# VH-VL binders against Myosin phosphatase Rho-interacting protein (MPRIP): the designs that were tried, part 23

Target 1, 108 residues: Myosin phosphatase Rho-interacting protein (MPRIP), of Homo sapiens (Human) (q6wcq1r43to150)
Amino acid sequence: KPIYGGWLLLAPDGTDFDNPVHRSRKWQRRFFILYEHGLLRYALDEMPTTLPQGTINMNQCTDVVDGEGRTGQKFSLCILTPEKEHFIRAETKEIVSGWLEMLMVYPR
Below, E stands for the ipSAE of ESMFold2; O stands for the ipSAE of OpenDDE; V2 stands for 0.75 times the mean of E and O plus 0.25 times the DockQ between their complexes.

## First folded at step 13 (VH-VL)

Design r6 (from q1 with heavy chain S31D; framework fv_ofatumumab; at its last look DockQ between E and O 0.95; V2 from the best seeds 0.86)
Fold by OpenDDE, look of step 15:
Structure r6 (fold): chain C 108 residues (1-108), chain A 120 residues (1-120), chain B 107 residues (1-107)
Amino acid sequence: as target 1 above (108 residues)
Amino acid sequence: EVQLVESGGGLVQPGRSLRLSCAASGFTFSDYAMHWVRQAPGKGLEWVSTISYSGKETYYADSVKGRFTISRDNAKKSLYLQMNSLRAEDTALYYCAKDYPYDEGYFDSWGQGTTVTVSS
Amino acid sequence: EIVLTQSPATLSLSPGERATLSCRASQSVWKYLAWYQQKPGQAPRLLIYDASNRATGIPARFSGSGSGTDFTLTISSLEPEDFAVYYCQQYDYWPLTFGQGTRLEIK
């Protein structure tokens, strides 16, 4: 069951924010859905028939932190998982705040 | 069918201002990023500016940054380009372009363009 | 910015022949590369996106390949209507940038 969702921007795979060149990489607009069982899915659009491009298992998340210091982008978050870091951002403070509230309960 | 119709081009002297418009139809305008791309006479394509679907984020080529302003009115399904401090090198055919599929940064639909000529 | 260099500048071929166009990026753009066709007096037309995906309505004779810094547009068997200018464009980095174009002319 979906419990939260909306459009966000996702840093492309392989982005290394310690590399200044990658700071100009274009973030990708994706539709995110957080499910009750703790999976965070993202896809090209909000259509139920659209196959997801990726899934973040929030049950394995070790931390959710502000991403501005790492990315230089306002309204960004870093989702830390054992396998990789995921960087997402919103267009407004209100939107990212909502996501932070929904995601910050998962870190263990 | 997707339609993009540019307007507002003309002949102006250097230093003057001009405002281009693009009227969109045939798609849900507010779902897509929109772009301006220009082409100088006999030359290649040059990206000018991009505006996100919501209008909250804008991007500019260095050649126009600080002089041009992209904006949109989703209710009117219109895209705009305010061009200030025009230079001879701004002379070009200006295309309005639709993003595909939403905000990826490439263009599946183009208008026929509006011509801007900057000359003394 | 990412500089895209297309080669050759001009390609002269006959209908039925295979055309191979190159686009090289100054640094990796992963798969975020598009190809366009432009005929005189017309707006560009999207051919390929994500390096190898054919846009809707584009004939099967058009194909894109490559990743990173080297990309290729191939037209397996040229039709008379294929003679035009072709541009590559990257969308991995801001600013968005185009190649300078390859003119495909009839021999």
Scores: ipSAE 0.906, ipTM 0.962, lowest interface PAE 0.5, mean pLDDT 97
Fold by ESMFold2, look of step 13:
Structure r6 (fold): chain C 108 residues (1-108), chain A 120 residues (1-120), chain B 107 residues (1-107)
Amino acid sequence: as target 1 above (108 residues)
Amino acid sequence: EVQLVESGGGLVQPGRSLRLSCAASGFTFSDYAMHWVRQAPGKGLEWVSTISYSGKETYYADSVKGRFTISRDNAKKSLYLQMNSLRAEDTALYYCAKDYPYDEGYFDSWGQGTTVTVSS
Amino acid sequence: EIVLTQSPATLSLSPGERATLSCRASQSVWKYLAWYQQKPGQAPRLLIYDASNRATGIPARFSGSGSGTDFTLTISSLEPEDFAVYYCQQYDYWPLTFGQGTRLEIK
């Protein structure tokens, strides 16, 4: 069951912010849906029939931290999982703060 | 049917300004990133500028940065390019282009273009 | 910035022949590569996105392949209407960039 949703910008897979060239990679606008069972899915649009482009298992999340130092982008978050780091950003502080509230309950 | 209609091109002297417009119809304009792409006579395509769906993020080619300003009016379904300090090398056919599916960075619909000629 | 180098610059072929057009990126753009066709006096037309997906309404004779730095557009059997200029375009990095084009002309 969806409990939260909205448009965010997602750094492409394989982005390494320690590599200066990657700082110019185009972030991808995706519609994110957080489900009650802790999966955070994202897709090209908000339609329920659109296949997810990817999934972040928040049940395995180890930390959710401010992303600005890492990404150079305001209103960004870093979601840490054992597999990889995920980077998202929003257009406003209010949007990113809402997401932080929803996501920060998951880290162990 | 998606339609993009550019206007505002013309002949101007170097150092002068010109404002291009693009009228959009046949899609929900406010959902899409929009782009300007130009083509000098007999030459290839050159990306000029992009504006996000909300207008809050803008991007420019280095060749136009500081001189050109992209903007949009979602209520009027219109895209604009303010072109200041024009140079001879800005002479081109200027296309308005629509992103797909919303903000991926490739262009599924193009206008027919408006011609800008910068000459002494 | 990502430089896209298309080869050959000009390809002279006859209707019915197979055309193979190459696009090489100066660094990996993963799959974020599109192809466009432009006929004289017309706006460009999207053919391929994400390296290999045909855009809506594009005939099956057009196919794209590749990833990373090396990409190919193939036209399996040329029709008279296919003689045009073809551009590749990457959208993995700002600024967005186009290749310089390949002119496919009638021999």
Scores: ipSAE 0.771, ipTM 0.925, lowest interface PAE 0.8, mean pLDDT 94
ESMFold2 (binder alone), look of step 13: mean pLDDT 94; pTM 0.957
OpenDDE, look of step 13: ipSAE 0.902; ipTM 0.961
ESMFold2, look of step 15: ipSAE 0.755; ipTM 0.919
ESMFold2 (binder alone), look of step 15: mean pLDDT 94; pTM 0.958

## First folded at step 14 (VH-VL; framework fv_ofatumumab)

Design u1 (from q1 with heavy chain E104Y; at its last look DockQ between E and O 0.92; V2 from the best seeds 0.77)
Fold by OpenDDE, look of step 14:
Structure u1 (fold): chain C 108 residues (1-108), chain A 120 residues (1-120), chain B 107 residues (1-107)
Amino acid sequence: as target 1 above (108 residues)
Amino acid sequence: EVQLVESGGGLVQPGRSLRLSCAASGFTFSSYAMHWVRQAPGKGLEWVSTISYSGKETYYADSVKGRFTISRDNAKKSLYLQMNSLRAEDTALYYCAKDYPYDYGYFDSWGQGTTVTVSS
Amino acid sequence: EIVLTQSPATLSLSPGERATLSCRASQSVWKYLAWYQQKPGQAPRLLIYDASNRATGIPARFSGSGSGTDFTLTISSLEPEDFAVYYCQQYDYWPLTFGQGTRLEIK
């Protein structure tokens, strides 16, 4: 069951923010859905039939931190998983704050 | 059918200002990033500016930063380009372009363009 | 910025022949590469996106390939209407950038 959702921007896979060149990489608009059992899915659009492009298992998340220091982008978050870091951001502080509230409960 | 119709082009002297408009129809305008791309006479394509679907984020080519301002009115399904401090090198056909599929940064639809000529 | 270099500058071929156009990026853009066709007096038309996906309505004779820094647009058998200027464009980095174009002319 979906419990939260909305549009966010996702840093392209493989982005290394320690590389200044990658700071110019274009973030990609995706529709994110957080499900009750801890999966965070993102897809090209909000349609349920749209094939997801990726899924983050929030149950494996070790931390959710502010991403501005790492990315240089305002209203960004870093979701840390054993597999990789996921960088997301919103266009407004209000939107990212809402997501932070929803995601910060998962880190173990 | 997607339609984009540019207007506002003309002949102006260097240092002057001009405002371009693009009227969009045939798609959910407010869902898509929009772009301006220009083409100088006999030359290639040059990206000018991008505005996100909400208008909250804007991006500019270095050649126009500080001089051009992109904006949109989603209620009017209109895209704008305010061009200040115009230079001769700004002379070009200016295209309004629709993003695909939403905010990827390539263009599946283009207007016919509006011509801007900057000359003393 | 990412510089896209297209080659050749001009390609002269006859209808029915195979056309191969190249686009090289100054650094990797993964698959975030599009191809456009532009005919005189017309706006560009999207042909390929994500390096190898044909846009809606684009004939099967058009195909794109490549990743990273080297990309190719292939027209398997040229039709008379295919003679035009072709541009590649990357959308992995800001600013968005185009190649300088390849002019495909009839021999």
Scores: ipSAE 0.863, ipTM 0.951, lowest interface PAE 0.5, mean pLDDT 96
Fold by ESMFold2, look of step 14:
Structure u1 (fold): chain C 108 residues (1-108), chain A 120 residues (1-120), chain B 107 residues (1-107)
Amino acid sequence: as target 1 above (108 residues)
Amino acid sequence: EVQLVESGGGLVQPGRSLRLSCAASGFTFSSYAMHWVRQAPGKGLEWVSTISYSGKETYYADSVKGRFTISRDNAKKSLYLQMNSLRAEDTALYYCAKDYPYDYGYFDSWGQGTTVTVSS
Amino acid sequence: EIVLTQSPATLSLSPGERATLSCRASQSVWKYLAWYQQKPGQAPRLLIYDASNRATGIPARFSGSGSGTDFTLTISSLEPEDFAVYYCQQYDYWPLTFGQGTRLEIK
C-alpha cells in the first residue's frame, strides 16, 4: 500500500552525465509513489487511473546518494540499482530531504 | 475551459523596457510550468522562456538571457515577462503557453498573443 | 542546441489527398517531439505529443510517427480546414526548439 508520494523531476532514459551535452537534457516531472513492499512507481500524474511510466525496485537498491556532483543539479539524488542508476531531483531542499529519509532505509 | 490572455504589448523604442502579462483561468495555474513563445512577422515560432510551477526555476533562450526575466504570481494566476534593453529583433507576437501534463516542455494551450514592436 | 529541419518547405495538395510532413532532428530527441498546426491569424494548436499521441480533440486523420531523429506527421485525407502551417518542436533538451515550419497549401 502507498506510504509516501510526491512530485519529482526524473532524468530521461539514457541520460549519461559523463556526456556534457546530456547535462542540458530536460528533466521530466513525474508523480512518485513509494509502496510499503518497496516498489517505487512513477506516473504522469497523481490519479489512480493513470498508468505508471516506470518502477524502481528499492529492495534491490545498493545505495541512495547525493546527486549534485554527478548531475550538476541541486537537490538531486542518485538511486543505484544493479541494472542502472536512477536520477531524481526536487525544487527544494525540504522535498529532496524528505525523499532521502524515506528511501535511505533500503540499501542496507 | 483553459484561457490565457496576454497583454502589455506595444510600440517601443530600442533600448526601452516593456512588461508583458498573461492572465490564466480554467485550470490550476500553480500546478503547471508556463512558457513564452514568440513569432516574428512572417516567421516561425521561437521559444523564449520557461518558468516552473513554483517559480523557482527559470530558463531562457540565449538571445534573451540577461535582458528578459520571466516571473509568475500563483495567487493572481498571472505570468509575466519583463523585457529590458529591447532590440529590433525582439519585434514579434508574444504568446503565453501552458505546459502539459505539468512540466514536460510541450504546450497544450496558447493565448492569442500580444504584439511587441521595437522601432526607432 | 537541437536543430529541427522540416521538409518540404511548402506542400501543395488538394482536399482528399494524403499529406506527409517530415521533421529531422540534429541529434536524437527520443520520442520528445510535438506537432502544432497554425492557421493564419490564430495561435498554434497542439496536434501530436510524444511523437505519436494525438492531443485531445484532434481528428483521427492526423497521426504522428517516428523516434530518435526522424519524425513524420500524416494527414490521411485532407479537409479544407487542414491548410495551414505545421511546426515540430522538441522538448528533450534545453533550449526548447521548433522547426521552421511546413506550409500546407491548397492546390
Scores: ipSAE 0.573, ipTM 0.881, lowest interface PAE 1.5, mean pLDDT 92
ESMFold2 (binder alone), look of step 14: mean pLDDT 94; pTM 0.958

Design u2 (from q1 with light chain D92E; at its last look DockQ between E and O 0.93; V2 from the best seeds 0.80)
Fold by OpenDDE, look of step 14:
Structure u2 (fold): chain C 108 residues (1-108), chain A 120 residues (1-120), chain B 107 residues (1-107)
Amino acid sequence: as target 1 above (108 residues)
Amino acid sequence: EVQLVESGGGLVQPGRSLRLSCAASGFTFSSYAMHWVRQAPGKGLEWVSTISYSGKETYYADSVKGRFTISRDNAKKSLYLQMNSLRAEDTALYYCAKDYPYDEGYFDSWGQGTTVTVSS
Amino acid sequence: EIVLTQSPATLSLSPGERATLSCRASQSVWKYLAWYQQKPGQAPRLLIYDASNRATGIPARFSGSGSGTDFTLTISSLEPEDFAVYYCQQYEYWPLTFGQGTRLEIK
């Protein structure tokens, strides 16, 4: 069952924030759903019938950290998984704070 | 059917201000980023500005930064472009454009445009 | 900013012929490339998005291909209504940018 959800911005795959040019890459607005079993899914919209574009297994998450230092973007988070880093951000501090609270319980 | 209707264009002298409006209908306005794109007479298309669905984020072309302000009223389904310190090179047909599908950065619907002429 | 260079500037063909339009980016934009058609006195119309996806209502004779820096719009068999100006546009980087356009004219 979904336990949390909402619109966030996702950094495109392959973004290297150490490359200044990539800092101008457009983040993608996606609808994120966190499920009670620990999967974080994102899709083009909030419709249940919409196929997800990606899934982050939060059960494998090693850390969730503030992303501003890495991305230069306010209200951003970095989700660290064994396979790669995922950068997400919100339009407001309140929204990202809510997500941080929900996600920070997973790192082990 | 999606409809976008621009207004507010006109003839102004350099240094003056003008405010464009775009009335939207036929879709859930508050769910989509909106854009302004302009086209100088006989020239190509130039992106001017983008505003996110919520209005919290705005983006501008370097050519208009500090002079133009994009805004929206989701309750009124309206998009605006406040243009200050107008220059001759701002002369163009200004299109209101709807993002597809939400905030992707390309445009699936366009208005008819409103003409802005800046001349001394 | 990303510079999109379209070629040729003008393409003269006859109805029934195949049209091939090119758009080259100054650096990779992955698949985030759109194509538009603009007829005189009209607003642009979206043809292709994500380099190869046809927009709703676009005839099958229009197709897009490419990734990274090189993109192509193909019209398999030109119809009289296809003669217009075509623009490519990238949406990978801010600022959003357009190519300078290719004018497809009747020979």
Scores: ipSAE 0.873, ipTM 0.953, lowest interface PAE 0.5, mean pLDDT 96
Fold by ESMFold2, look of step 14:
Structure u2 (fold): chain C 108 residues (1-108), chain A 120 residues (1-120), chain B 107 residues (1-107)
Amino acid sequence: as target 1 above (108 residues)
Amino acid sequence: EVQLVESGGGLVQPGRSLRLSCAASGFTFSSYAMHWVRQAPGKGLEWVSTISYSGKETYYADSVKGRFTISRDNAKKSLYLQMNSLRAEDTALYYCAKDYPYDEGYFDSWGQGTTVTVSS
Amino acid sequence: EIVLTQSPATLSLSPGERATLSCRASQSVWKYLAWYQQKPGQAPRLLIYDASNRATGIPARFSGSGSGTDFTLTISSLEPEDFAVYYCQQYEYWPLTFGQGTRLEIK
C-alpha cells in the first residue's frame, strides 16, 4: 500500500561526490512512492503502472542523513544501504523534511 | 500540437540588451524544463541555458554566465531570455526547446527560432 | 566540459546505402546521448535518446548504439529525405553539449 509520494531529484547511479567531475552531473527528476512494507520506488511519472526506473529497499537501510556535506546541495538526503548510497534532494526544506520524517522510521 | 514561438530578436550594437520570449502551447508548460539553444550562422548547435519546471533551478553555458538570465512565467506559458552586454559572438538563431519527458536534458520539440545579430 | 567529436565531417552516399555516423565523447556520458537531424531552414528533430531509444514517429531505419564514450547512429537503406546534418548531444553533465555535426549529402 502506498503511504507517501512526490517528485524528487535523484543523483545518477554511481555518482561519487569526492570526484570533482561528478559534482557537475545532472540530477534526475523522478516520482517516488514509498510503500508501507518498505519499498521505495521511483519512476519517470506518477502513474503507478509506469515501469519503475528503480527501487530502494528501506528495510536494508542503515541510516538516512543530511546530504549537504556530501553533495554540496541544500535540501538533500543520503540514504545509506549495505549495497550503496542513494542521494535525493528536494526544492524546499519543507519537502525534504517531510521525506526525512517518513524515511527515518526504517533504519536499523 | 506542441508549438513554441520565439520572438524579440533583432539587430543591436555590442553592449546593448535584448529580451527574447517563447510562447508555448499544446502541452502543460508548467510540468517541463525548458531550454535555449543557439546556432551561429553556418555553425552547429550550442546549448545556452536551462530552467526547471518551477523556475527555481537555472543553468547557463560559461560563455553567457553573468550576462544572460533565463526565466519563465507558468501562468502565461512563456519562457524568457534576458541578454545583457551582448557581444558579436552572441550572433545566432536562438531556439526555444522543450524537455522530455520532463527534465532529462534532451529536447523533443523546438521552435523555429528568432535571429539575434550583434554588430557595430 | 564534455567534448563530442563527430566523424566523418561529411559523408557522401546514395539512396539505398547504409550510413554509419560516429560520436565520441571526451569522458563517459554513460547512456545519456541523443541524436538530432536538421534540414536546411528547419529546427532540429529528435531521432534517438538514451543512446538507443527511437523517439516517437522516427522510422525503424534509424538506430542508435553505444555507451560510455563511443556512439553510433546507423541509417539502413537511405531515403532521399535522410540527407541532412546530424548532431549528437550529451546530457550527463552540465553544461549540456553538442557535437559539431556530420553532413550527410547525396552523391
Scores: ipSAE 0.629, ipTM 0.903, lowest interface PAE 1.4, mean pLDDT 93
ESMFold2 (binder alone), look of step 14: mean pLDDT 94; pTM 0.959

Design u3 (from q1 with light chain W94Y; at its last look DockQ between E and O 0.91; V2 from the best seeds 0.85)
Fold by ESMFold2, look of step 14:
Structure u3 (fold): chain C 108 residues (1-108), chain A 120 residues (1-120), chain B 107 residues (1-107)
Amino acid sequence: as target 1 above (108 residues)
Amino acid sequence: EVQLVESGGGLVQPGRSLRLSCAASGFTFSSYAMHWVRQAPGKGLEWVSTISYSGKETYYADSVKGRFTISRDNAKKSLYLQMNSLRAEDTALYYCAKDYPYDEGYFDSWGQGTTVTVSS
Amino acid sequence: EIVLTQSPATLSLSPGERATLSCRASQSVWKYLAWYQQKPGQAPRLLIYDASNRATGIPARFSGSGSGTDFTLTISSLEPEDFAVYYCQQYDYYPLTFGQGTRLEIK
């Protein structure tokens, strides 16, 4: 079921990077788990039984793109879905590159 | 039992430096963001600085930015605050505080604090 | 910077009474607000996080409510140990900020 996992920083819900005030919002450290059927869930810790703080349906994902232009943060990605944009970032290039490889297979 | 013990406070002249330490025990120190919060005599609480679990990300209140440096040594389970160019308004009780569950920005455990007095 | 304004500055009540403490944010902090209790000579104690969740070991008489800009801490029936200073704190934005405090004192 799980095919990938790791700690990432997630921009809080409702963050609009075109609003300069929002650029000082605290990013949220979450443990992400990608399941084979395309569910990407995130929670406060790494235990799969922890109730998720949220999910992203990668089967509805329209694009996964470099996030630096939007977020101003290195090692960031933007995950586009019809419902909203999700922004994640990592502490290293290696971590974000691994996630890009796993997530980029989903866009239409 | 989580314990946080601050040390390194004292009386110093304006413009001088101090280094505060916080010894941590009772939890996996290297998994948590850590914070410094201060309280001037008879006044409220003021957040000073935050450091991520790895030490790679640091954040500062505007009033201390460029003068204070937060750091950590995960092997020694210790948090530090290097305070340079001290001013009278830095006079306060300085608390070490632990994040929960890892890096949310609120503080579930606090030390008893160490006093810094900046006076001519 | 998010300014948190607490009211009243001082609240004088007797044991057994209900206390209602207010915290207003200068802009929305969503649910990312905590409440702390501090007694003289002691470190602060976390009461509430995410606006309404009680921290471990906090009695049920403490409850938090609100979101966005308006938040309330309620103590349903005051015990003698509840007379203290209370602070709200937001963690939606850096810098992290506290309210100036409400002193809950015995009448």
Scores: ipSAE 0.748, ipTM 0.924, lowest interface PAE 1.0, mean pLDDT 94
Fold by OpenDDE, look of step 14:
Structure u3 (fold): chain C 108 residues (1-108), chain A 120 residues (1-120), chain B 107 residues (1-107)
Amino acid sequence: as target 1 above (108 residues)
Amino acid sequence: EVQLVESGGGLVQPGRSLRLSCAASGFTFSSYAMHWVRQAPGKGLEWVSTISYSGKETYYADSVKGRFTISRDNAKKSLYLQMNSLRAEDTALYYCAKDYPYDEGYFDSWGQGTTVTVSS
Amino acid sequence: EIVLTQSPATLSLSPGERATLSCRASQSVWKYLAWYQQKPGQAPRLLIYDASNRATGIPARFSGSGSGTDFTLTISSLEPEDFAVYYCQQYDYYPLTFGQGTRLEIK
């Protein structure tokens, strides 16, 4: 069951924010859905028939931190998982605050 | 059917200003990023500016930063390009372009373009 | 910025022949590469996106391949209406950039 969702921007895979050149990489607008079982999925749009492009298992999340220091982008978050870091951001502070509230309960 | 109709082009002297408009129809305008791309006479394509679906984020080519401003009115399904401090090298056919599928940075639909000529 | 270099500048072929157009990026753009066709007096038309996906309504004779820095647009058997200028465009980085174009002309 989906419990939260909305549009966010996702940093492309392989983005290294310690590389100044990668700070110019275009963030990708994706529709994110958080499910009650702890999976965070994102897709090209909000259509139910659209296949997800990726899934973040929030049950494995070790931390959710502010991403501005790392990315240089306002209203960004870094979701830390054992396999990789996921950088997401919103267009407004209100939107990212809502997501932070929903995601910050998972880190263990 | 998607339609994009540019207007506002003309002949102006260097240093002057011009405002381009693009009227959109045939799609949910407010769901898509929009772009301006220009083409100088006999030359290739040059990206000018991008505006996100909400208008909250804007991007510009270095050649126009500080001089051009992209904006949109989603209620009017209109895209704008305010061009200030125009230079001879700004002379081009200016296309309004629709993003595909939403905000990816490539263009599935284009207008016919409006011509801007900057000459003393 | 990412510089896209297309080759050849001009390609002269006959209908029925196979056309191979190249686009090289100054650094990796992963799969975020599009191809456009532009005929005289017309706006560009999207052919390929994500390096290898044909846009809606594009004939099967058009195909795109490649990833990273090297990309190819192939037209398996040229039709008379295929003679035009072709541009590649990357959308992995801002600024968005185009190649300088390849002119496909009839021999």
Scores: ipSAE 0.905, ipTM 0.961, lowest interface PAE 0.5, mean pLDDT 97
ESMFold2 (binder alone), look of step 14: mean pLDDT 94; pTM 0.958

